# Ledger of designs, part 25: VHH binders against MKRN2 opposite strand protein (MKRN2OS)

Target 1, 223 residues: MKRN2 opposite strand protein (MKRN2OS), of Homo sapiens (Human) (h3bpm6)
Amino acid sequence: MHCAEAGKALIKFNHCEKYIYSFSVPQCCPLCQQDLGSRKLEDAPVSIANPFTNGHQEKCSFLLRPTQGTFLREYDGRSDLHVGITNTNGVVYNYSAHGVQRDGEGWEESISIPLLQPNMYGMMEQWDKYLEDFSTSGAWLPHRYEDNHHNCYSYALTFINCVLMAEGRQQLDKGEFTEKYVVPRTRLASKFITLYRAIREHGFYVTDCPQQQAQPPEGGGLC
Below, E stands for the ipSAE of ESMFold2; O stands for the ipSAE of OpenDDE; V2 stands for 0.75 times the mean of E and O plus 0.25 times the DockQ between their complexes.

## First folded at step 19 (VHH; framework vhh_7b2m_4)

Design o5 (from o1 with E105D; at its last look DockQ between E and O 0.90; V2 from the best seeds 0.00; counts 0 for: pae E 2.8 > 2)
Fold by ESMFold2, look of step 19:
Structure o5 (fold): chain B 223 residues (1-223), chain A 119 residues (1-119)
Amino acid sequence: as target 1 above (223 residues)
Amino acid sequence: EVQLVESGGGLVQAGGSLRLSCAASGFTFSDYWMYWYRQAPGKQRVVVASIYSGGRTKYSNSVKGRFTISRDNAKNTVYLQMNSLKPEDTAVYYCARESGWSPFDFDYWGQGTQVTVSS
């Protein structure tokens, strides 16, 4: 099936001893102006993985999106993020001051953390019932919403911990879940946003090559 | 190529001690959170203790104060020191690695080592 993704594809290639990022291989190197015909690059360009996906195509996943706008256009790395959990049909359960919503749209540019592996379909069959039963409890009524301690994140993490406990697994506090699974993904997303915007505005972005390999010791003398 | 090999199990009298070891290979050991699980006959495999890459440890309530998890990154080894053992601790003990992708995904398990605690 045809899948639409946000923004243009990004690539990285090596020229002028720099890593150059762009939407496509340009005719000429933006640094030295040499012709970049396909045979002149020493290594093939590498596609940069897009950290964003259509959340409604993700099953049994924890999703993040900006509360306002989109990641690529408006997100500044400081604004609040909204979170939710998809069921097996891509419906996003999320808690706000309006109670638990079951969104069929609005999460088309999301960071996704898969919660189940593809080979765990037995749990997938129970997922929708667990999520619905959890969501209809009195704990998630609109009047109980509180920005700091009883919010979209606590709703999602509490559900995750209920499933972890049922599976005999270690529960996670907010700091543990965030540091292990969220921060690595938001760091990659932040780097991608920076690259995407720079390329959108100026045609390319440049970084230095990785550091030199560790030097081997020479000779066999005393230190 | 990832391998986890447990050792140190055996038969011990109640009140005794055992130290389990899990030798790890085929991955950058120091980057991973490592776990001990156990499975008693006819029961679900459940977490016993975990140790984060940064060294923080967590324990199930049933073993807290009696068991100590530790790691030696130079030897790529996770340990479980089990003191004041009870017959209820009888199980196969497994070393496990969490995949880093999802809190529900443990991608490698050892073969397990039997611990039997007699009355």
Scores: ipSAE 0.412, ipTM 0.786, lowest interface PAE 2.8, mean pLDDT 85
Fold by OpenDDE, look of step 19:
Structure o5 (fold): chain B 223 residues (1-223), chain A 119 residues (1-119)
Amino acid sequence: as target 1 above (223 residues)
Amino acid sequence: EVQLVESGGGLVQAGGSLRLSCAASGFTFSDYWMYWYRQAPGKQRVVVASIYSGGRTKYSNSVKGRFTISRDNAKNTVYLQMNSLKPEDTAVYYCARESGWSPFDFDYWGQGTQVTVSS
């Protein structure tokens, strides 16, 4: 029973003119040891959303996971990422040297990019068929796998582009898709991982408060 | 409230030119990809052109070399200069905002402007 340790929520609160990150609000400030119970509303802790989701709960989505291990535990920022596409039932279609796989598990800690909106009923009804037809094509046989050009990413992107084309939409190259949709999410994930690991190790993480740029004093109009 | 309002459509002869405008309001215009779509009678709506805040542009093959998408972030307006118009370009033209969340997500659309190219 792999207790899917649902990634502990992170919180951020302000004290000692610093941002302090932790898994929960401590009774005392880790910096000054003052009691944190009497805080002003402005100092209320803010929850930091976990960027990782259970991929099997993300319908019609593009998914990223480490090829080995998990983002929170083993991922070093350099390891290869594996990519997949979910159907309407949470099955993850992904392409490797073994061909197209249909995973019912293994994507419980993933970065997700929703592809279809909930209101796209017509596309959603056809999604599974499109994905299956696409995946059973001779283009994605095991012997055609190539690490650089014909891989898990190209599989997913090609499928997305097929659907975009069918919908009269603009296709995306790898660079465009990566820049627009992958990079923002992976950056967020990286930040979260850093915070998470630091907190796990030390109990808290501290950063400087962004200096409110003092609005230059509104020059008192000399009447 | 987010609004997109197209203008500049009309009747033009083949070989002629039109300039469409889409005035945007209610959001930080510079942060979004803007698109022009068109829908011909009895046909599916299809992408014509797109432009990012940084000026990167992309065109459908059918309009490449004839149409130019541009934007003025100070005026919150995206433009479509259409040259060498053909009867096949007859359609309702729509301005759209990409949400940035998904390749399939366009969260706001204009009402469209009719372009008719006569032979």
Scores: ipSAE 0.592, ipTM 0.834, lowest interface PAE 0.8, mean pLDDT 91
ESMFold2 (binder alone), look of step 19: mean pLDDT 84; pTM 0.844

Design o6 (from o3 with E105R; at its last look DockQ between E and O 0.47; V2 from the best seeds 0.00; counts 0 for: pae E 5.6 > 2, grease 26.5 > 24.2, SAP .752 > .668)
Fold by ESMFold2, look of step 19:
Structure o6 (fold): chain B 223 residues (1-223), chain A 119 residues (1-119)
Amino acid sequence: as target 1 above (223 residues)
Amino acid sequence: EVQLVESGGGLVQAGGSLRLSCAASGFTFSDYWMYWYRQAPGKQRVVVASIYSGGSTKYSNSVKGRFTISRDNAKNTVYLQMNSLKPEDTAVYYCARESGWSPFRFDYWGQGTQVTVSS
C-alpha cells in the first residue's frame, strides 16, 4: 500500500544563488548540474513544515478540508471548503444538508485550529458532552441547512462561541474568526500546495535569494 | 520577555473620564489581538473590550457606547478611553495578549491598574 501524500516533507536549499525546493536533496543541482554529493551544500537544507495534519488525530479542534477531493491533489483555491469540530477521540462533528455527521474518516488531510490549550483540562473533560448536546439541538436538523447562512461554518462557529461564552469571553463573528485564525493558515497552505505541485510536476521549484555565502577572501596578499 | 504595563488608573467622580494605557514590549505588537479585562472586588475577571490587529473592536454590553479601545502600533500601546464612568466600573483593569493561534488562550497579562469611581 502506498503512503498518503499528506505529510510528505519538502526541503529548501541554497545553490547557484537561488533557493531550490524539492522533496529531497538531488544528486545534481537542477540549475548548474554540479554533483551535490561531491561537495557539501554551503547552507544546510531546511525542512518546510507541512501545514496539513490527520484531523482524526486532532482533539478539540476546528478542521478545514475541501468539500471535494484533497488539498494537495484537487484544491484550486476557489472551491468550497468544509469544516468540522473534533471531539476528544478525533471524531469530526460537521453539519451538512444531511444534518450533523460524526465522521471517523475522511479528514486525514486537514488544516487544524486547536480550540483548547493544556491549561483547560476541565473543559476537555466536558467537551464531548457539550459538543453532543449542542449537535442534537433542533437548530441543526437537516431541513434547516442553508448553503450561505446556516451551514457547516455557522455550525462550527456557533459551537465555538458557546464555548467562548462559557469561558467568560466575547463572541467572534465570522469575519473576526476567519481573519484571525483561518486566513493565516490557509495562506500557508496555499503556498505549500503551489510548491508541492510544482515539485511534483518538474522535480523542483526555484526562487531568487539574497547572497547568503561569505564573500571569498580578498585577492590581496603579502608581497 | 513579554511585558504589559498598565497605567492611567485612579479615583474619579461618577460621570467622569479616564484614559488607560497599556505599554507592550517583547513581541511584535501589531500581530496580536489585545484585550482589556476588569476585576471588581470579589468578582471574576471579565472582558471589557478587545481590538484585533487590523483595528476592529468589540465591547461588552456594560461598557458599549461609553468606552473606546484603540491601539497605536508605532508606540506598542493599547488604550481604553473610559467616559461616563459609573460606580459599577470600579475595578482593577488588566490588559492581556491573545495567543494568536487559539481563541481560548491568553498567554500574558499586565499587573493591573486600579480604577475607582465615586458616587
Scores: ipSAE 0.026, ipTM 0.446, lowest interface PAE 5.6, mean pLDDT 83
Fold by OpenDDE, look of step 19:
Structure o6 (fold): chain B 223 residues (1-223), chain A 119 residues (1-119)
Amino acid sequence: as target 1 above (223 residues)
Amino acid sequence: EVQLVESGGGLVQAGGSLRLSCAASGFTFSDYWMYWYRQAPGKQRVVVASIYSGGSTKYSNSVKGRFTISRDNAKNTVYLQMNSLKPEDTAVYYCARESGWSPFRFDYWGQGTQVTVSS
């Protein structure tokens, strides 16, 4: 029973003119040891959302996971990412040297990019058929796999573009898709991983408060 | 509420130049990709140019080398510099904001500004 340790939520609070990150609000400030119980509202802890989701719960989504291990545990920031597309039932379609796979598990810690909006009912009804028809095409046979050009990413992007085309929308190139949808989420994930690991190791993580740009003193109008 | 207000359209002779502006409000401007679309009479609305948060730009083939999209995040404004205008560039030009969340995105649109290029 692999207790899917649902990634512990992170919190951020302000004390000692620093941002302090932890899994929970400590009784005392780790920096000055003062009791944190009497906090001003301005010092209320802020929850940091976990950027990782269970991919099997993310319908009609583009998913990213490490090829090996998990983002929070083993991912070193350099390892290859595996890509998949979910159907309406949470099955993850993905392409490898073994061909197109349909995973019912294994994507429990993923970065997700929703592809369909909740109001896209017509497309959602056709989604599974499109995905299956696309995946059974001779284009995605195992022997056609190529690490650089014909891989898990190209599979997912080609599918997305097929759907976009069918809907009369502009297709996305790899660079555009990556920059628009992947990079922001991977940056967020990277930051979260860093915080998570630091907190796990040390109990807390401390950063400088962004300097409130001193509003230039409102020039006292000499009346 | 998200608002996009285009300006700078007008009548210009072929070979002339125009600069369109789109003032944005109601959202964190720097976090979104901005687009210029155009719609010619009796034609579909088509993308002209896009600018990403990181400054990357994309242009349609029809305007490449003639048009330049830019943004000023301090002013919450996106611009379209149009040079060497042609009669074929005659259209209503629209500013749009991309959601940034999905390729099947919902865009916010301005009211548009008319650009007319005379021969």
Scores: ipSAE 0.122, ipTM 0.576, lowest interface PAE 1.7, mean pLDDT 89
ESMFold2 (binder alone), look of step 19: mean pLDDT 83; pTM 0.835

## First folded at step 20 (VHH; framework vhh_7b2m_4)

Design g1 (from o1 with M34V; at its last look DockQ between E and O 0.77; V2 from the best seeds 0.00; counts 0 for: pae E 3.8 > 2)
Fold by OpenDDE, look of step 20:
Structure g1 (fold): chain B 223 residues (1-223), chain A 119 residues (1-119)
Amino acid sequence: as target 1 above (223 residues)
Amino acid sequence: EVQLVESGGGLVQAGGSLRLSCAASGFTFSDYWVYWYRQAPGKQRVVVASIYSGGRTKYSNSVKGRFTISRDNAKNTVYLQMNSLKPEDTAVYYCARESGWSPFEFDYWGQGTQVTVSS
């Protein structure tokens, strides 16, 4: 039973001078038990965007998923991530010790980095051919796989760099790509996972409102 | 409204120097990668140089040692100092902001400034 839980939106609302996170707005505040039905517009719940997407719906994208399990269930923040590139039809090209694979499923909970913009029509028309030609090259044969240097990440990054070069753009090293595009998204994912798991376990999660710390003491006017 | 405005282009003799400026409005440069591109007549637009906050810079091989990209955060301006100019450097030079969301996304471009290097 693939628990439909992966698609639950989180919400944040204010009450009791706290931020309260939950899957839905409860009838009563979990802290003070007051009815939340008559809320002012200023206290309207805010939806927290799910950082995870169905990778097969993300065209021409760089994808990250856990090698084992899912981000929301099993991922412990230390487990290895697997990387792939989607074509225009949602097939995920990825490189392992078995060679280049073309997955039609298995990436339903992924972090995505869009590579092409909707207005890049010329590249989009050639994307699938380019990705296939790239993937069928002798460089990505199974026997050439190496965990540290010739792996799923290098496959994806090499492809991205080939496309960047073809577009007259600057190539990215692993560090740059990671810093610019991977780390910000994985940080968001980590925060979301923390909230999600806490809410799943306890029904809600509570944090302090950041604004309460910044009132400097009203300096008493020396009369 | 976000705007990028290039200036400083012109006609120069081979071996000469120019300094291009890209002035930004509507956002703060310090949080973005800024790129200089150039496009020669009948050629594809290509990256010349890029700069990020903290002074990290990158250059194309064709301009290494001759061009210097810099930024003034107080003026919200990025510069391209071009020395030892060659006829092959003749192009329209564009300033662009990388969106930060995709390696292929530049969300804002300037109108460009013409650089012509005569023999």
Scores: ipSAE 0.516, ipTM 0.793, lowest interface PAE 0.9, mean pLDDT 91
Fold by ESMFold2, look of step 20:
Structure g1 (fold): chain B 223 residues (1-223), chain A 119 residues (1-119)
Amino acid sequence: as target 1 above (223 residues)
Amino acid sequence: EVQLVESGGGLVQAGGSLRLSCAASGFTFSDYWVYWYRQAPGKQRVVVASIYSGGRTKYSNSVKGRFTISRDNAKNTVYLQMNSLKPEDTAVYYCARESGWSPFEFDYWGQGTQVTVSS
């Protein structure tokens, strides 16, 4: 199911001297076929957090998505990412060669960097006005779009820098913002995508369990 | 417990110098960007200078050329050397740590140290 694929949880558990990743604890170990029952595992299964969210449920946030397709299905790590800023209603303002769009859909699988914090009391009430006023200025007309220096990223970062300055904060260049806030999240997303795709294709994913003493749990049944 | 403790403030005549210190504890100091802010009476708190984990520094235009921020990772301390002080520099000076997750999230602040420049 298109909704079900985006929503599946991931887990990790130990068996057969391996870390095994799957969508749920299987009845039998996929490597040795031994019955796993909840008391047979050396360590409790660990849930792996999904780094993606529905961007239309995110308020006042910087969002990233692939320009084409979705992270889990199609993204290859090389293709372009598109970015935008949500208002208080989850509408995603984003700039392209067609000008500023105000998307109510299309960002359902996004990486989100929250911007507005609880201690910014007055900014919530002004956010939608600031974003709209910023977006209707002549700077973001379609003909001003340029792939390298006046694009979706520069639009979003320029708005963020206006808010930073209004809050008495130092502005950030693209390199600083990307390395501090974007890269850590895309690294987590890349690991998750690898695991998710392998599990979808093969039912599980396996890595070595370093320094673990090799002794499988005793159990009945081959499953 | 994460703590930031400022020191080195005081009364100084215009043209003088002061060195502020921010002693940090309870976290991996070298991983964080640290900022000096100031708040003059009746005004909002504004950034003065920042120093990144790699040592890169930034300054507001009002202090550039007069103030120098530095860090000593072995002592878990950030310094603000303030030269050629003006009455307009009178404020409470705070150090702050940025969370690393949002550019708007400063998760720890010091108590502040008063700097008063007379003339």
Scores: ipSAE 0.266, ipTM 0.659, lowest interface PAE 3.8, mean pLDDT 84
ESMFold2 (binder alone), look of step 20: mean pLDDT 82; pTM 0.827

Design g2 (from g1 with Y108H; at its last look DockQ between E and O 0.71; V2 from the best seeds 0.00; counts 0 for: pae E 3.6 > 2)
Fold by OpenDDE, look of step 20:
Structure g2 (fold): chain B 223 residues (1-223), chain A 119 residues (1-119)
Amino acid sequence: as target 1 above (223 residues)
Amino acid sequence: EVQLVESGGGLVQAGGSLRLSCAASGFTFSDYWVYWYRQAPGKQRVVVASIYSGGRTKYSNSVKGRFTISRDNAKNTVYLQMNSLKPEDTAVYYCARESGWSPFEFDHWGQGTQVTVSS
């Protein structure tokens, strides 16, 4: 029974002029051993948002997951990522050498990019049909799979671009989509993974507080 | 409050020129991708041009070579220079800010400015 370690929330708090990250606020500071129970409101811990989500709960979204393992456990930052598109019911459409797959599970730890806004009712009503029609096209047969040009990413991006075009929007190339939507999220994920793993190993992680650049003293105007 | 205000629309003869402005308030344009849309009567709203934070621009095929999108960060304004206008360019022109979180998300729109090109 692999206890799906539900991605523990991270917290950040200030003590000893440092930022300290942990899964929970400890009773004592790990640096100075002082009791942390009587904290001022100004020292309230801040929750660090988990950048990972259950992809099956993310409707009409672009999803990223490691091809092998999970982001928090096995991902080394170099491993290949697999890409999918969710329908309105949380089924993940994805393209591989085996053709288009429809996954009801396996995307429980994913990076998500929402594609439809909650107010896009018309598109949402047609989404599942459009995605199915797109996916059943001869363009996405297994024998057409190619690692560099006709892969999971091109499948998802082509679908997105078809929807954008239908809405009279500009299409995105791979570089643009990656730069705008993928890279910012993967950077956040990378930082989170680093913190998570450090805390898991050591119980806490410490960083320097950004020095408030002392505003240069307002030069006293010589009268 | 975030606001986008379009201006510069009007009536022009075919072959003429107009310059539209989109003035932003409540945020810094330099951090966002900004789009010009147009909507002709009885038609869907379509993208005309876009400008990115790094100065990259894109144009629809229908306006390529005739329209130029630019930005002045000091004035927090995006412009659309429209040359060689055609009757088919008649539309309400809208400025939109892309949220940056989704390919389909424009979080702010202007009220639009009417452009009418007479034959």
Scores: ipSAE 0.448, ipTM 0.767, lowest interface PAE 1.0, mean pLDDT 90
Fold by ESMFold2, look of step 20:
Structure g2 (fold): chain B 223 residues (1-223), chain A 119 residues (1-119)
Amino acid sequence: as target 1 above (223 residues)
Amino acid sequence: EVQLVESGGGLVQAGGSLRLSCAASGFTFSDYWVYWYRQAPGKQRVVVASIYSGGRTKYSNSVKGRFTISRDNAKNTVYLQMNSLKPEDTAVYYCARESGWSPFEFDHWGQGTQVTVSS
C-alpha cells in the first residue's frame, strides 16, 4: 500500500514580462529579485486547476491511474495505465489477471471521465446493480484475462457500451473512446505534471508572456 | 449561440424517400460528431445514424442499407437520405451534437422534424 501524494496548489503570476509558476507568491521575484510586497503584480495570481481527482469521490465515472505509483511522483509517461468504473459509492470496479476487483482505496489520484448525466436519472437508481451483474458474469473470470484484447480497458469499455446501448446511443470502439475522451485529459495532465515537478525541483517555472518579448529589467533589490 | 435546425420532414408513402437536413451554427462544425436520432410516439429517443468529424459513418441495424448520413462542412449541414421508408420509420427526427467531454453528454439538440410514413 502507499499514500497518494497530496499535491500543492499551483499558481501563475506575471512579473518581469514573464509568466512565473510556483506553489505560492514568493517574497521576491525569482528573475529580477524585486520585492513583490512593495510592487503590485501586473496581473492577479491565477490558480492552476488540478487535473487529478480522488476517484473514490467520483460517482459513475471512468477512471485512469498509473498501474504503479502516482501521477505526480512516479509516472514517467512510459508506464501502463490502469482503468476502472466507479459505482455510486466510489468503489472502483476494475479487471485484471486476478478478475474483477472492487477497490475502496488506491485511486485517490485519478483522471476521471464522468459517465452518468442528469438526463439519465433512471440509470442512477440501477447503476450499482448493473455494474455488479456485469462484473459477475463469466466473461471476466481471471483466466480469461489477456493483455491485448481482454483486459482492464476492454472490461470498462464493454460496460460503457452496454450503458450506451441502453440509453439509445451507438457503441464506441477503443480508438474512438480513447481519442475523444481520454487523450484530451491526459494532455492536460501531462502539462500539469511537467509544471508541478519543475516547481518541486527548481522552486519555479517560467514561460514567455504571449504579448511581450522584452528582457527582464536590469537591477533591483534583494529580499 | 449553438443552434441545430432540422428540416425536410413530411408525409410519405411506404417505399418512398425523404432527405432531412440539419443546419448548424455557432460552433466549429467540422470538429464535432453529429447524430440523427428519432423518437416514435411514446418511445425513447434512439440513435439512427452518426457521422464523425473525419467523415466515418455509423448506422443502427434498423436503417442500415436504407439510410445514408452525410455532411457538408462548407455549408455546416448534416443530411439524412432516407430511402425505402416503412411505417415503422414514423417518428420525430432530431439532430444532436455530442459534447466531446463525456460519451453520454449531448449538449445541443435540434427542435425535431416530423416524418410520417403511411401504408
Scores: ipSAE 0.273, ipTM 0.640, lowest interface PAE 3.6, mean pLDDT 84
ESMFold2 (binder alone), look of step 20: mean pLDDT 81; pTM 0.818

Design g3 (from g1 with Y32N; at its last look DockQ between E and O 0.73; V2 from the best seeds 0.00; counts 0 for: pae E 3.2 > 2)
Fold by ESMFold2, look of step 20:
Structure g3 (fold): chain B 223 residues (1-223), chain A 119 residues (1-119)
Amino acid sequence: as target 1 above (223 residues)
Amino acid sequence: EVQLVESGGGLVQAGGSLRLSCAASGFTFSDNWVYWYRQAPGKQRVVVASIYSGGRTKYSNSVKGRFTISRDNAKNTVYLQMNSLKPEDTAVYYCARESGWSPFEFDYWGQGTQVTVSS
């Protein structure tokens, strides 16, 4: 067995008819203690993609982060998530009870949903102006903030819908956007968080083949 | 290989009907969001109707009540029934699959089928 290296990429490999997750392929199987030299593994180890990215490196994207703390260290799966929209410089526009903030930091561990596509290049030239003009309207003043219907999520989705309409596309309601683009990513993130923390604490994590699932807790709401 | 093939376009008199088909190969429609778009000459391509993986449908205001989108899972085909056609419905109609990753990303488009409504 080997102690996992903190902050390393995650891998999955198959041994003893189990899926074993770790930061690297250990010298010995943690279950049976058999030597795992490269000639002993029948299947190549699979890298598990990190679902988190530095949001300030993401252009023209919808971002999610925990309202408090970070996903890997503090997120409990039940606390609120905060959302925002990046401009072309990685500044995160986000709406709260204090109005629209333009954050240059604080989103370094985010889930990102890219919005701008290559065939929308003309929109990239105007994205920053559209986002700024949208954000300075009277609709997003601090006193208009309301937790359920006029919040960070409705701000971001309303902007997305303005862009969709300008591109001749169909608007999305909150349920449609959330179920299609957000939930799949938060489910992957929840599984990754569970694995990462277990590996950090115990050196590895094990599931049965083929029954391997990590599910996000239902309490991790959008703001 | 993923492919979308539209058919059923043609010339029709105002007030008439057409049924467009979009047959898929290389994937199953029941797991995807599928859209019908149209592009009139000199205009940008705009959405007409969509059908989601859960079966929910949506329509643009210009066609609501006249057009019906539907799915036949056994034939892996999405249809657009177009009734009460107007000259303004004249366009090339395209079927497209949404990627499921971004609301602006469509990863497959058909070649299009021409609909011409005369009066």
Scores: ipSAE 0.323, ipTM 0.681, lowest interface PAE 3.2, mean pLDDT 83
Fold by OpenDDE, look of step 20:
Structure g3 (fold): chain B 223 residues (1-223), chain A 119 residues (1-119)
Amino acid sequence: as target 1 above (223 residues)
Amino acid sequence: EVQLVESGGGLVQAGGSLRLSCAASGFTFSDNWVYWYRQAPGKQRVVVASIYSGGRTKYSNSVKGRFTISRDNAKNTVYLQMNSLKPEDTAVYYCARESGWSPFEFDYWGQGTQVTVSS
């Protein structure tokens, strides 16, 4: 029974002049063992958003997942990521050595980059057709697959660029797309994974509060 | 209120120059990708130039070598220097901020400024 642990929210709260991270607010502080029940509103726990989503619920999105395992369990930060594009129904189009696949499952723990905004109705109506027409092109046949240049990432980026071009927008190269949209999300994911794993192992994670730089004492003007 | 305001448009003769300004209020451009678009009469809006974080710039082929996009963070303004203007450059020019969350998302647009190049 693979416990669907993928959905546990993290919380952050302040105590003992530290930030403490956990899955839930404990009854007692793990550091000083004081009761946390009588907390001031100023010490209210902050929820940390899970950066991972069910890719099949993310319409018209660029998706990242580990090629093997999940981000929270097996991903070591070095393993290859697999890339896909969702249609309006949550089917994930992705390109591999086997050609273009249409996955109805397997992307339940993904990093998502929304491509279309909810107000882009015209594009959304055509999205599935564009994606299917693109995917059935001879350019994406299995024998054309190449790990370095003609892969899952190039498939997704080429599709995105086709849509951008059709909209009169600038195309993005791999570096630009990665820097703008992938790297910020993977950094966030990495931080979350670190916290999640630490909490899973130890029950909590502790960090230092950013020292309020003591404003230098306003030098009393000697009258 | 967050807004972008374009200025500097006008009538110019072919071969002339204009400098457009896009001033932001309510937010800063410091970390944003900013785009100039233009829309000619009866045509689709098309990208002209963009400036990225760190000062990297991109230009459409039609304006490359003639137009220069720049930014002044202290003034919270992006500029488009347009040299060697042609009648084909006649359009409404728009400034847009990319949200950074989606390749298809511009969260703010200006009202545009008219550029007319006479033959």
Scores: ipSAE 0.533, ipTM 0.802, lowest interface PAE 0.9, mean pLDDT 91
ESMFold2 (binder alone), look of step 20: mean pLDDT 81; pTM 0.818

